VHH binders against Methionine aminopeptidase (map). Designs and how they scored, part 30

Target 1, 301 residues: Methionine aminopeptidase (map), of Saccharolobus solfataricus (p95963)
Amino acid sequence: MTEDELNKLLLAGKIAAKARDEVSLDVKASAKVLDICEEVESIIIENKAFPSFPCNISINSEAAHYSPTINDEKRIPEGAVVKLDLGAHIDGFISDTAITISLDSRYQRLLDASKTALEAAITNFKAGLSIGEIGRVIEKVIRAQGYKPIRNLGGHLIRRYELHAGVFIPNVYERGLGVIQSDSVYAIEPFATDGGGEVVEGKSITIYSLKNPNIKGLSSRENELIDFIYTRFNYLPFSERWLKEFSTNVDELRNNIKNLVKKGALRGYPILIEIKKGVVSQFEHTVIVKGDSIIVSTKSL
Key: E = the ipSAE of ESMFold2; O = the ipSAE of OpenDDE; V2 = 0.75 times the mean of E and O plus 0.25 times the DockQ between their complexes.

## First folded at step 12 (VHH; framework vhh_7d4b_2)

Design v8 (from u5 with T28I; at its last look DockQ between E and O 0.87; V2 from the best seeds 0.73)
Fold by ESMFold2, look of step 12:
Structure v8 (fold): chain B 301 residues (1-301), chain A 121 residues (1-121)
Amino acid sequence: as target 1 above (301 residues)
Amino acid sequence: QVQLVESGGGVVQPGRSLRLSCAASGFIFSYYDMGWYRQAPGKQRELVARISGSGGDTNYADSVKGRFTISRDNSKNTMYLQMNSLKPEDTAVYYCAAGRYHKFGLYWDHWGQGTQVTVSS
């Protein structure tokens, strides 16, 4: 890792932490989810970075992968448990972070379970450690509070322009996942729930990414959309909200996206929902491993 | 060492049934979503059916809905695909796969070697 690459990772982390900490204060009953997520994205852009994925806002049993749609009217319910998940990149050097806000004091211990699990995971995180031991630490903390970790959702290795780079950081103990590598970047994101500890796909799809730009048999308009996506977002996830410059006809745009997913040019990411509709809490940091040192790029200042 | 081993393939006449099995080892089976894919000669691999780790949620390709049933037995570390009313178009190598959600998607971390299903008129 060069000093320039490290500086970009650190700056992307600071910008994401700024957006997270400032906008989390505005997560209140009746606030529009669109306004919250656009403010996150605006802070990132104003600070000379780009969102590394569409700002997520997932409520109660929604664990992940909801981002507001064009003209979205959804509002934060009273008593909601809200996951705000966001990230920034500078030249493809990515930060990824999340916070949970509860508008219902009954859920504070659930939040504490995932937050404390994240802190414990980071404290134990070092090059050469078995990745499954991170899962053991997370699982132990969450279960000690009387909750379940989500076992089929977890953290990941990050590479330049690659939000998920093939290494899973589990929320439960598991053998055979390899060891933490030096000179690497990871997202650590414990998920805790009072439900069954598993996510399943819901029907809503609001987040997409380029899968294969070279699909044959596409129309001229479809190829133009693929070129637009590649030029602006590379292989990073995007929202329809970021495609307004390409087409102002929302129904046409949505049909084009659906067709490109069906044809294999794009990938859609369904909302993830806790299987028993339990409430989900998530906290997440991006961690840079340098030698035997750990740097939490998304820590609060 | 992770292994996924398919079995139960063969040659059958149209309209008949076949049951595929996928035996899993080397990982914690109940932690993973499981899927069946198929690949006909000269075509891309396509998802046939998926089942959640607990077995509580399933999805099917439109071409097999109402004819195929995916299931799993977590006590035996085995996934199944019951294939009824088979058509020549179902002829393919069938692969089992195991995956989890890493970030913004289900990723198939492990794959089997495949089993041939041939539906011959």
Scores: ipSAE 0.565, ipTM 0.821, lowest interface PAE 1.9, mean pLDDT 93
Fold by OpenDDE, look of step 12:
Structure v8 (fold): chain B 301 residues (1-301), chain A 121 residues (1-121)
Amino acid sequence: as target 1 above (301 residues)
Amino acid sequence: QVQLVESGGGVVQPGRSLRLSCAASGFIFSYYDMGWYRQAPGKQRELVARISGSGGDTNYADSVKGRFTISRDNSKNTMYLQMNSLKPEDTAVYYCAAGRYHKFGLYWDHWGQGTQVTVSS
């Protein structure tokens, strides 16, 4: 990792943290999720970065991966537990962070569970440590609070222009997951719930990514869309909202996206929902491992 | 070490049934979503069925809905695929997979070696 690369990572983290901390204050009942996410993404862009992925705003039993669509009318309900998940990147150097806001004081302990777990994980995060031990730390904290960790959803290794680089950071102990590597970047994101501790796929897909740009038999327009996507987002996740410059016809755009998913050119990511419809909390930071040092790039200023 | 071992494949006539098993070891079985994939000659590997860690959620490819049933016994670290009313187009190598969700999607961490299923007259 060069100094230039590190600086880009740090700056990306700072920008994401700024967006998170500013916009999280705007999370309130009856607010439009679209407004919230557009503000997040606007702040990122205004600060000379680009979203790592579409702003996620998941509510109550929605654990992750809901991003507003074009003209989305969804609003935050009263008493909602809202997960705001966002990231910024500079030249592919990615940050990833999340915060949970509860509009119901009864869920403060749930928030504390994942928040405290994240802090504990970071405290114990070091090169050479077994990744499973991070899971142990997270699990212990969450369970001590009387909640369940989500077992099948967790953090991940991050690389340049690669949000998921093949390493899973669990919320529960598991052996044989390898060790934390120096000169690497990780997203740590504990999930806690009062439900079953497992997520399932919802029916809605609001986030996509380029899977195979070389699919044969596509129309000229489909190929144009692929080129547009690749040029702007590379293989990072994107939202239909970000394709407005390609087409102002929403129905046509959605149809093209669906067709490209069907043809294997794009990947769609379903919303993840807690299996027992339990309420979910999440906190997340990006951690840079540099030798014996740990840097939380998305820490608040 | 992690192992996924498929069994139960074979040659059957159309309309017959097979039951595949996947024996898992080396990881916490119940923490993983499990799935069956298949790959026919000259075709892409495709998801056949998926089951959540607890078994509380399942999903099937349209081509097998109503005919195939995925299940699991966490006490035995085993996943199953009951295949009824088999068709020639079901002929493929069937693979067992275990996975978890990262940021946006299900990533399959472990794969079996596969078992051949052949449906022919």
Scores: ipSAE 0.808, ipTM 0.911, lowest interface PAE 0.6, mean pLDDT 96
ESMFold2 (binder alone), look of step 12: mean pLDDT 90; pTM 0.913

## First folded at step 13 (VHH; framework vhh_7d4b_2)

Design j1 (from v3 with A103G; at its last look DockQ between E and O 0.93; V2 from the best seeds 0.83)
Fold by ESMFold2, look of step 13:
Structure j1 (fold): chain B 301 residues (1-301), chain A 121 residues (1-121)
Amino acid sequence: as target 1 above (301 residues)
Amino acid sequence: QVQLVESGGGVVQPGRSLRLSCAASGFTFSYYDMGWYRQAPGKQRELVARISGSGGSTNYADSVKGRFTISRDNSKNTMYLQMNSLKPEDTAVYYCAAGRYHGFGLYWDHWGQGTQVTVSS
């Protein structure tokens, strides 16, 4: 890891933390989810970074992966438990962070479960530690609070322009996952629930990424959309809200995206829902492993 | 040592049935979503069916819906694919896969070696 790369990771982390901490104050009943997420994305851009993925706002049993659509009218319900998940990048050096806000005091212990699990995971995080041990720490904390960790959703290795670089950081104990590597960047994201501890895919797809830019048999327009996506977002996730410069006809844009997913050029990310419709909390930081120490790039200023 | 071992493939006549099994070891089976993929000669690998870790949610490709049934027995660390009303276009190597959500996407962390299914007279 060069000093320049580290500085970009740290700055991307600070910007994401700023956006998270400032915008979380605006998560209130009746607020439009579109307004909240656009505020996050605007702060990131105003601070000379780019969103590393579309701002997520996931409510109650929605665990992850809802981002507002074009002209989205969805509003925060009374008593909602809201996961705000966001990230920034500078030249592909990524931060990823999340916070849960509850508008219902009865869920405070659920929030504390995932928050404390994140703190415990970070305290134990070091190069050479078994990845499964991080899962053990998270699982123990969450279960001690009377909740279940979500076992099929977890954190991940981050690389330049790769939000999810293929190494899983579990929320439950598991053997045989290898060890945490030095000079690496990880997202740690405990999920806790009063439900069954498993996510399944819902129907809504609001987040996409480039999968294969070299698919054959595409129309000239489809190839142009792929080129537009690649040059602006590389392989990072994107929202239809970021494609308005390519097409002003929303229905036509959505059909193009759907067809490109079907043809394998794009990947869609369905909303993830707790299998028993239990309420979900999440807290997340990005951690940089350097030598035998760690740096939490997304820690509050 | 993670292993996924498929079995139950073979040669059958159109209209008949086969049951595929995938025996899993070396990981906590119930924590993983499981899937069956198939790859016909000269074609890319395609998803056939998948099932959540608990077994509470299933999904099928349109081409097999109503004919194939995915299931799992977590006490035996085994996933199954019941394949009824087989057609020549079902001819392929069938692969078992296991995965979890790495933040955004379902990623298939482990794959089996495959079992051949041939539907022919």
Scores: ipSAE 0.750, ipTM 0.887, lowest interface PAE 0.9, mean pLDDT 94
Fold by OpenDDE, look of step 15:
Structure j1 (fold): chain B 301 residues (1-301), chain A 121 residues (1-121)
Amino acid sequence: as target 1 above (301 residues)
Amino acid sequence: QVQLVESGGGVVQPGRSLRLSCAASGFTFSYYDMGWYRQAPGKQRELVARISGSGGSTNYADSVKGRFTISRDNSKNTMYLQMNSLKPEDTAVYYCAAGRYHGFGLYWDHWGQGTQVTVSS
């Protein structure tokens, strides 16, 4: 990892943290989720970065991966537990962070579970440590609070222009997951719930990514859309909201996206729902491992 | 150390049934979503069925809905695929996979070697 690369990672983290900390204050009952996410993404852009992925705003039993669609009228309900998940990148050097806001004081302990778990994970995070041991740390903290960790959703290795680089950071102990590597970047994101501790795919898809740009048999317009997506987002996730410059016809755009997903050119990501409809909390930081040092790039200033 | 071993494949006539098994070892089975994929000659690998870690949720490809049933026994570290009313178009190599959500999507961390299923008159 060069100094230039490190600086870009740090700046990306700083920008994401800024957006997170500022916009999280706007999470309130009856607020439009679209307004919140657009503000997040606007702050990132204004600070000369790009969103790593579409701003996520998941509510209650929605664990993750809801991003507003074009003209989304969804609003935050009374007493909601809201997960705001966002990231910024500079030249493909990615940050990823999340925070949970509860509009119901009854869920403060749930928030504390995942937040404390994240802190404990970071405290123990070091090169050479078994990744499974991080899971043990997170699991212990969450269970001690009387909640369940989500077993099948967790953190991940991050690479340049690669948000999910294959290594899984669990919220439960598991052996044989390898060790934390130096000169690597990880997202640590404990999830806690009062439900079953497992997520399943919902019906809605609001986030996409380029899967195969070389699919044959596409129309000229479909190929144009693929080129548009690749040029702007590479293989990073995107929202239909970000394609407005390609087409102002929302129905046409959605149809094209749907067809490209069906044909295997694009990947769609369903929202994730807690299996027993339990309420979910999440906190997340990006951690840079450099030798024996750990840097949390998305920490608050 | 991680292993997924498929079994139960073979040659059958249309309308017959097969039951595939996937024996898992080397990882915590119940923490993973499991799935069956298949790949026919000259075609892309496609998801056939998926089951959550607890078995509480299942999904099927439209082409197999009502005919195939995915299940698992976590006490035996084994996943199953009951295949009824088999058709020639079901002919493929069937793979079992284990995965988790590495952020936005389900990523399959482990794959079996596959078992051949041939449906022909």
Scores: ipSAE 0.848, ipTM 0.926, lowest interface PAE 0.5, mean pLDDT 96
ESMFold2 (binder alone), look of step 13: mean pLDDT 90; pTM 0.910
OpenDDE, look of step 13: ipSAE 0.829; ipTM 0.919
ESMFold2, look of step 15: ipSAE 0.737; ipTM 0.874
ESMFold2 (binder alone), look of step 15: mean pLDDT 89; pTM 0.905

Design j2 (at its last look DockQ between E and O 0.91; V2 from the best seeds 0.79)
Fold by ESMFold2, look of step 13:
Structure j2 (fold): chain B 301 residues (1-301), chain A 121 residues (1-121)
Amino acid sequence: as target 1 above (301 residues)
Amino acid sequence: QVQLVESGGGVVQPGRSLRLSCAASGFTFSYYNMGWYRQAPGKQRELVASISGSGGSTNYADSVKGRFTISRDNSKNTMYLQMNSLKPEDTAVYYCAAGRYHAFGLYWDHWGQGTQVTVSS
């Protein structure tokens, strides 16, 4: 890792933390989810970074992977438990962070479970540690509070322009996952629930990425959209909200996206729902492992 | 030391049935989503069916819905695919896979070596 790369990671983290901390104050009953996520994304852009993925806003039993659509009218319910998940990048050097906001004080202990698990995981995080032991730490904290960790969703290795770089950071103990590497960047994201501790795919798909730019049999317009996506986002996730510059006809745009997913040019990412419809909390930081040190790039202030 | 071993493939006539098994070892089976993929000659590998770690949720490709049934027995670390009313277009190598969600997708951490299914008149 060069000093320049480290500086970009730290700056991306600072910008993501700023957006998270400022916008979380606007998460209130009746607020439009679109307004919240556009505010996040605007702060990132105004600070000369780019969103590394569409702002996620997931409510109650929704664990992850909902981003507002064009003209989305969805509003935060009274008493909601809201996960705000966002990230920034500078030249492909990525930050990823999340916070849970509860509008119902009865869920504070659920929030504390995932938040304290994140703190404990970071305290134990070091080069050479078994990755499965991170899962043990997270699992122990969450279960001690009377909740379940979500076992089939977790953190990940991050590389330049790779939000998911092939290493899973578990929320439960596992053997045989290898060790934490020096000169590496990880997202650590405990999920706690009062439900069954497993996610399944829901029906909504609001986040996409380029899968195969070379699919045959596409129309000229479809190929233009693929080129637009590749030029602007490469293989990073995107939202239809970021395609308005390509086309102002929303129905046509959505149909093109649907067809490109069906034809294998794009990948869609369904919303993830807790299997028993339990309420989910999440807290997440990006950590940089440098030598014998850990740096939390998304730490406040 | 992770291992996924498919069995139960073979040659059958159209309209007949076949049951595939996938025996798993070296990882905590119940923590993983499991899936069956298939790849016909000259085609891309496609998801056939998937099942959650607990077995409480299943998904099927449209082409097999109503004919194929995925299941798992966590006490035996084994996943199954019951394939009924087989058609020549079901001819493929069938692979089992195990995965979990990270970043934005289901990442298939482990793959079997595949078992051939041939449906021929």
Scores: ipSAE 0.670, ipTM 0.861, lowest interface PAE 1.5, mean pLDDT 93
Fold by OpenDDE, look of step 13:
Structure j2 (fold): chain B 301 residues (1-301), chain A 121 residues (1-121)
Amino acid sequence: as target 1 above (301 residues)
Amino acid sequence: QVQLVESGGGVVQPGRSLRLSCAASGFTFSYYNMGWYRQAPGKQRELVASISGSGGSTNYADSVKGRFTISRDNSKNTMYLQMNSLKPEDTAVYYCAAGRYHAFGLYWDHWGQGTQVTVSS
């Protein structure tokens, strides 16, 4: 990792943290989720970065991966537990961070479970440590609070223009997951719930990514859309909201996206729902491992 | 150390049934989503069915819906695929996979070596 690369990572983290900290204050009952996410993404862009992925705003038993669609009228309900998950990148150097806001004081303990677990994970995060041990730390903290960790959803290794880089950071202890590597970047994201501790796929898909740009048999317009996506987002996740410059016809755009998913050119990501419809909390930071040093790039200033 | 071992494949006539098994070892079975993939000659590998860690949720490809049933026994670290009303187009190598969600998607961490299923008259 060069100094230039490190600086880009750090700046990306700082920008994401800024967006998170400012917009999280706007999370309130009856607020439009579209307004919140557009503000997040606007802040990132205004600060000369790009979103790592579409702003996620998941509510109550929605654990992850809801992003507003074009003209989305969804609003935050009274008493909601809201997960705001976002990231910024500079030249592909990615940050990833999340915060949970509760509009019901009864869920403060649930928030504390995942928040404290994240802090504990970071405290113990070091090169050479077995990754499974991080899971042990997170699991212990969450369970001690009387909640369940989500077992099949967790953090991950991050590389340049690769949000997923093949390593899973668990919220429960597991053996044989390898060790934390120096000169690597990780997203640590404990999930806690009062439900079953497992997520399943919902029916809605609001986030996509380029899967195979070389699919044969596409129309000229489809290929044009693929090029548009690749040029702007590479292989990072995107929202239909970000394709307005390609087409102002929403139905046509959605139809093209649907067809490209069907043909295998794009991948769609379903919303993840807690299996017992339990309420979910999440906190997340990006951690840079450099030798014996650990840097949290998305930490608040 | 991690192993996924498929069994139960073979040659059958159209309309017949097969039951595939996947025996897992070397990881905490119940923490993982499990799935069956298949790859026919000259075609891409495709998802056939998936099942959540607890078994409480299942998904099927449209081409097998109503004919195939995925299940699991966590006490035996085994996943199954009951295949009924088999068709020639079901001919493929069937693979067992284990995975979890991270960075938006379900990523498969472990794969079996596959078992051949042939449906022919």
Scores: ipSAE 0.819, ipTM 0.915, lowest interface PAE 0.6, mean pLDDT 96
ESMFold2 (binder alone), look of step 13: mean pLDDT 89; pTM 0.901

Design j3 (from v3 with H110Y; at its last look DockQ between E and O 0.90; V2 from the best seeds 0.78)
Fold by ESMFold2, look of step 13:
Structure j3 (fold): chain B 301 residues (1-301), chain A 121 residues (1-121)
Amino acid sequence: as target 1 above (301 residues)
Amino acid sequence: QVQLVESGGGVVQPGRSLRLSCAASGFTFSYYDMGWYRQAPGKQRELVARISGSGGSTNYADSVKGRFTISRDNSKNTMYLQMNSLKPEDTAVYYCAAGRYHAFGLYWDYWGQGTQVTVSS
C-alpha cells in the first residue's frame, strides 16, 4: 500500500463517517427515505468523494440492500429500527460503514448486541489471526445478549474499485477461511436479530452493478447506457437515481435496466430480509490492517 | 478440506426424470445457501435453482420452473435436484455450489466438479 493510497482510504473513511454521523440525526418517524439517502450522497459529493454504493435504508426485518428509487415516497415508520449503510470512495479507494438507529427503546439491547460485537471484533482484529475466530468473537457477544447472529451475511475484503474482493468476514465461527492479511482493507459488519439468524432474498431490486460490459446483441441505446455506467461507476454498485443525466424517461430507463440484467450485462441485488421476519441490527466499520495494528477509517469524529 | 460431490447424472430419454445429489463435507452445511448451476457446450454457466441454508426459501430459473425441485437434508449434508419432464435443452454438466452474502451479492464460495446429464433419444 503506498502512502498516497492510504491517504485516500483515510479521507474516504472520514467523509463517510461525517455523512453517517450528520445524517443519522435526521432519521425520524415520517422522514422520507429518499431525502435521507440523497443527503448522505450529497455530503459525500460536496466533500469531493463519490458514493461507493447507493445509500441503504433497511427497516426492521429488512437486513440490507434497499436504496430508494426515483421519486420514492417511502417514509420511516413509527418505532422503526433503521439501518443506515453508506460508503465513499476517492479514485476507487473505498470506505463502507453502517449504523442502526432505533425509534423504539425496546430494541436498544438488540442494537447493543451488534454494536458491542463490532467493538469486540475490532479489538481482536490483527494480521495473522484466523478469520473464523473473528466470527467466533462476534457470535459469542451476540448470543450472550440473547440474540442470533445472521450466519449467511457478513463482512468482506475491499480492494480498489472492488467492494467485495473475495474474502468473507463471518458473524459465526467457521474453520478454513484463512487469516487476516496485513496491508489489506476489510469491512466488519455484525448483524444481530431476534429472528432465525438467516437472510433470504425479497422482492425489491433497487441496486445494480456492471457484470459484463462486452455482451453482444445489445441495442445502440443499451450500449450507451453500459458506457455511461462504466464511466461513472466502474464495477461499483449504483442506483437508478444516479442515471437521471442519461435519461429522464423513468419507464424507459427501468426497462433498459431490466433487459440488461436479463441479458447478463448488469447484476441486480435483491433486498435481504430476515427469514422469520425478526428485527435486525447492524453496525459496520472499515478497517485498514497495517503492520501489527489496525486503523478504523470510518471512526467518528 | 471442503468437498462438494455431485452424483446421479446420466443419459435419459426426453420426458424422463432424473435426481441429482450433492454431498457436502468440510464446512457447516446449514450456514450456506446452496445452488445448482448448469453449463451446456458453448454456453455460459447458468443458475438452475437455489435453496436457503434452512431450506425455507427456493428460487428457480424460468426454463425449469414447475419441472425441477431443489431440496436439502441438513442432517445428511446433502442437496438434491429432482428433474422431471427432461428436455434435450436440459443437457449440460450440472454443478453444485455453496455460498453466502458478501456485500450485496450471493457469492459462491465452493463448487463441485460437476455431473453430466444428457437428454437424447
Scores: ipSAE 0.658, ipTM 0.853, lowest interface PAE 1.5, mean pLDDT 94
Fold by OpenDDE, look of step 13:
Structure j3 (fold): chain B 301 residues (1-301), chain A 121 residues (1-121)
Amino acid sequence: as target 1 above (301 residues)
Amino acid sequence: QVQLVESGGGVVQPGRSLRLSCAASGFTFSYYDMGWYRQAPGKQRELVARISGSGGSTNYADSVKGRFTISRDNSKNTMYLQMNSLKPEDTAVYYCAAGRYHAFGLYWDYWGQGTQVTVSS
């Protein structure tokens, strides 16, 4: 990792943290989720970065991966537990962070479970440590609070222009997952729930990514859309909201996206729902491992 | 050592049934979503069926809905695929996979070597 690369990572983290900290204050009952996410993404862009992925705003039993669509009228309900998940990148150097806001004081303990677990994970995070041990730490903290960790959803290795780089950071202990590597970047994101501790795919898809840019048999317009996506987002996730410059016809745009998913050019990401409809909390930081040092790039200033 | 071992494949006539098994070892089985993939000659690998860690949720490809049933026994670290009313189009190598969600999607961490299923008159 060069000094220039490190600086870009740090700046990206700082920008994401800023957006998170400012917009999280706007999370309130009856607020439009579209307004919140547009503000997040606007702050990131105004600070000369680009969103790593579409702003996620998942509510109650929605664990992850809801992002507003074009003209989305969804609003935050009374007493909601809201997960705001966002990230910024500079030249492909990625940050990823999340915070949970509860509009019901009864869920404060649930929030504390995942928040404390994240802090414990970071405290124990070091090069050479078994990744499974991080899972043990997170699991212990969450269970001690009387909640369940989500077993099949967790953190991940991050690389340049690669949000997913093949390594899973678990919320429960598991053997044989390898060791934390120096000169690597990880997202740590404990999930806690009062439900079953497992997520399943919902029916809605609001986030996409380029899967195969060289699919054969596409129309001229479809190829044009693929080029548009690749040029702007590379292989990072995107929202239909970000394609307005390509087409102002929403129905046509959605049909094209649907067809490209069907043809295997794009990947769609379903919303993840807690299996027993339990309420979910999440906190997340990006951690840079540099030798014997750990840097949390998305830490508040 | 992680291992997924498929069994139960073979040659059958159309309309017959087969039951595939996937025996897992070397990881915590119940923590993973499991799935069956298949790859026919000259075609891409495709998802056939998926089951959550607890078995509480299942999904199927449209082409096999109503004919195939995915299940699992976590006490035996084994996943199954009951295939009824088999068609020639079901001919493929069938693979079992184990995965978890991270960075938005389900990513398969482990794969079996596959078992051949042939449906022919």
Scores: ipSAE 0.833, ipTM 0.920, lowest interface PAE 0.6, mean pLDDT 96
ESMFold2 (binder alone), look of step 13: mean pLDDT 90; pTM 0.908

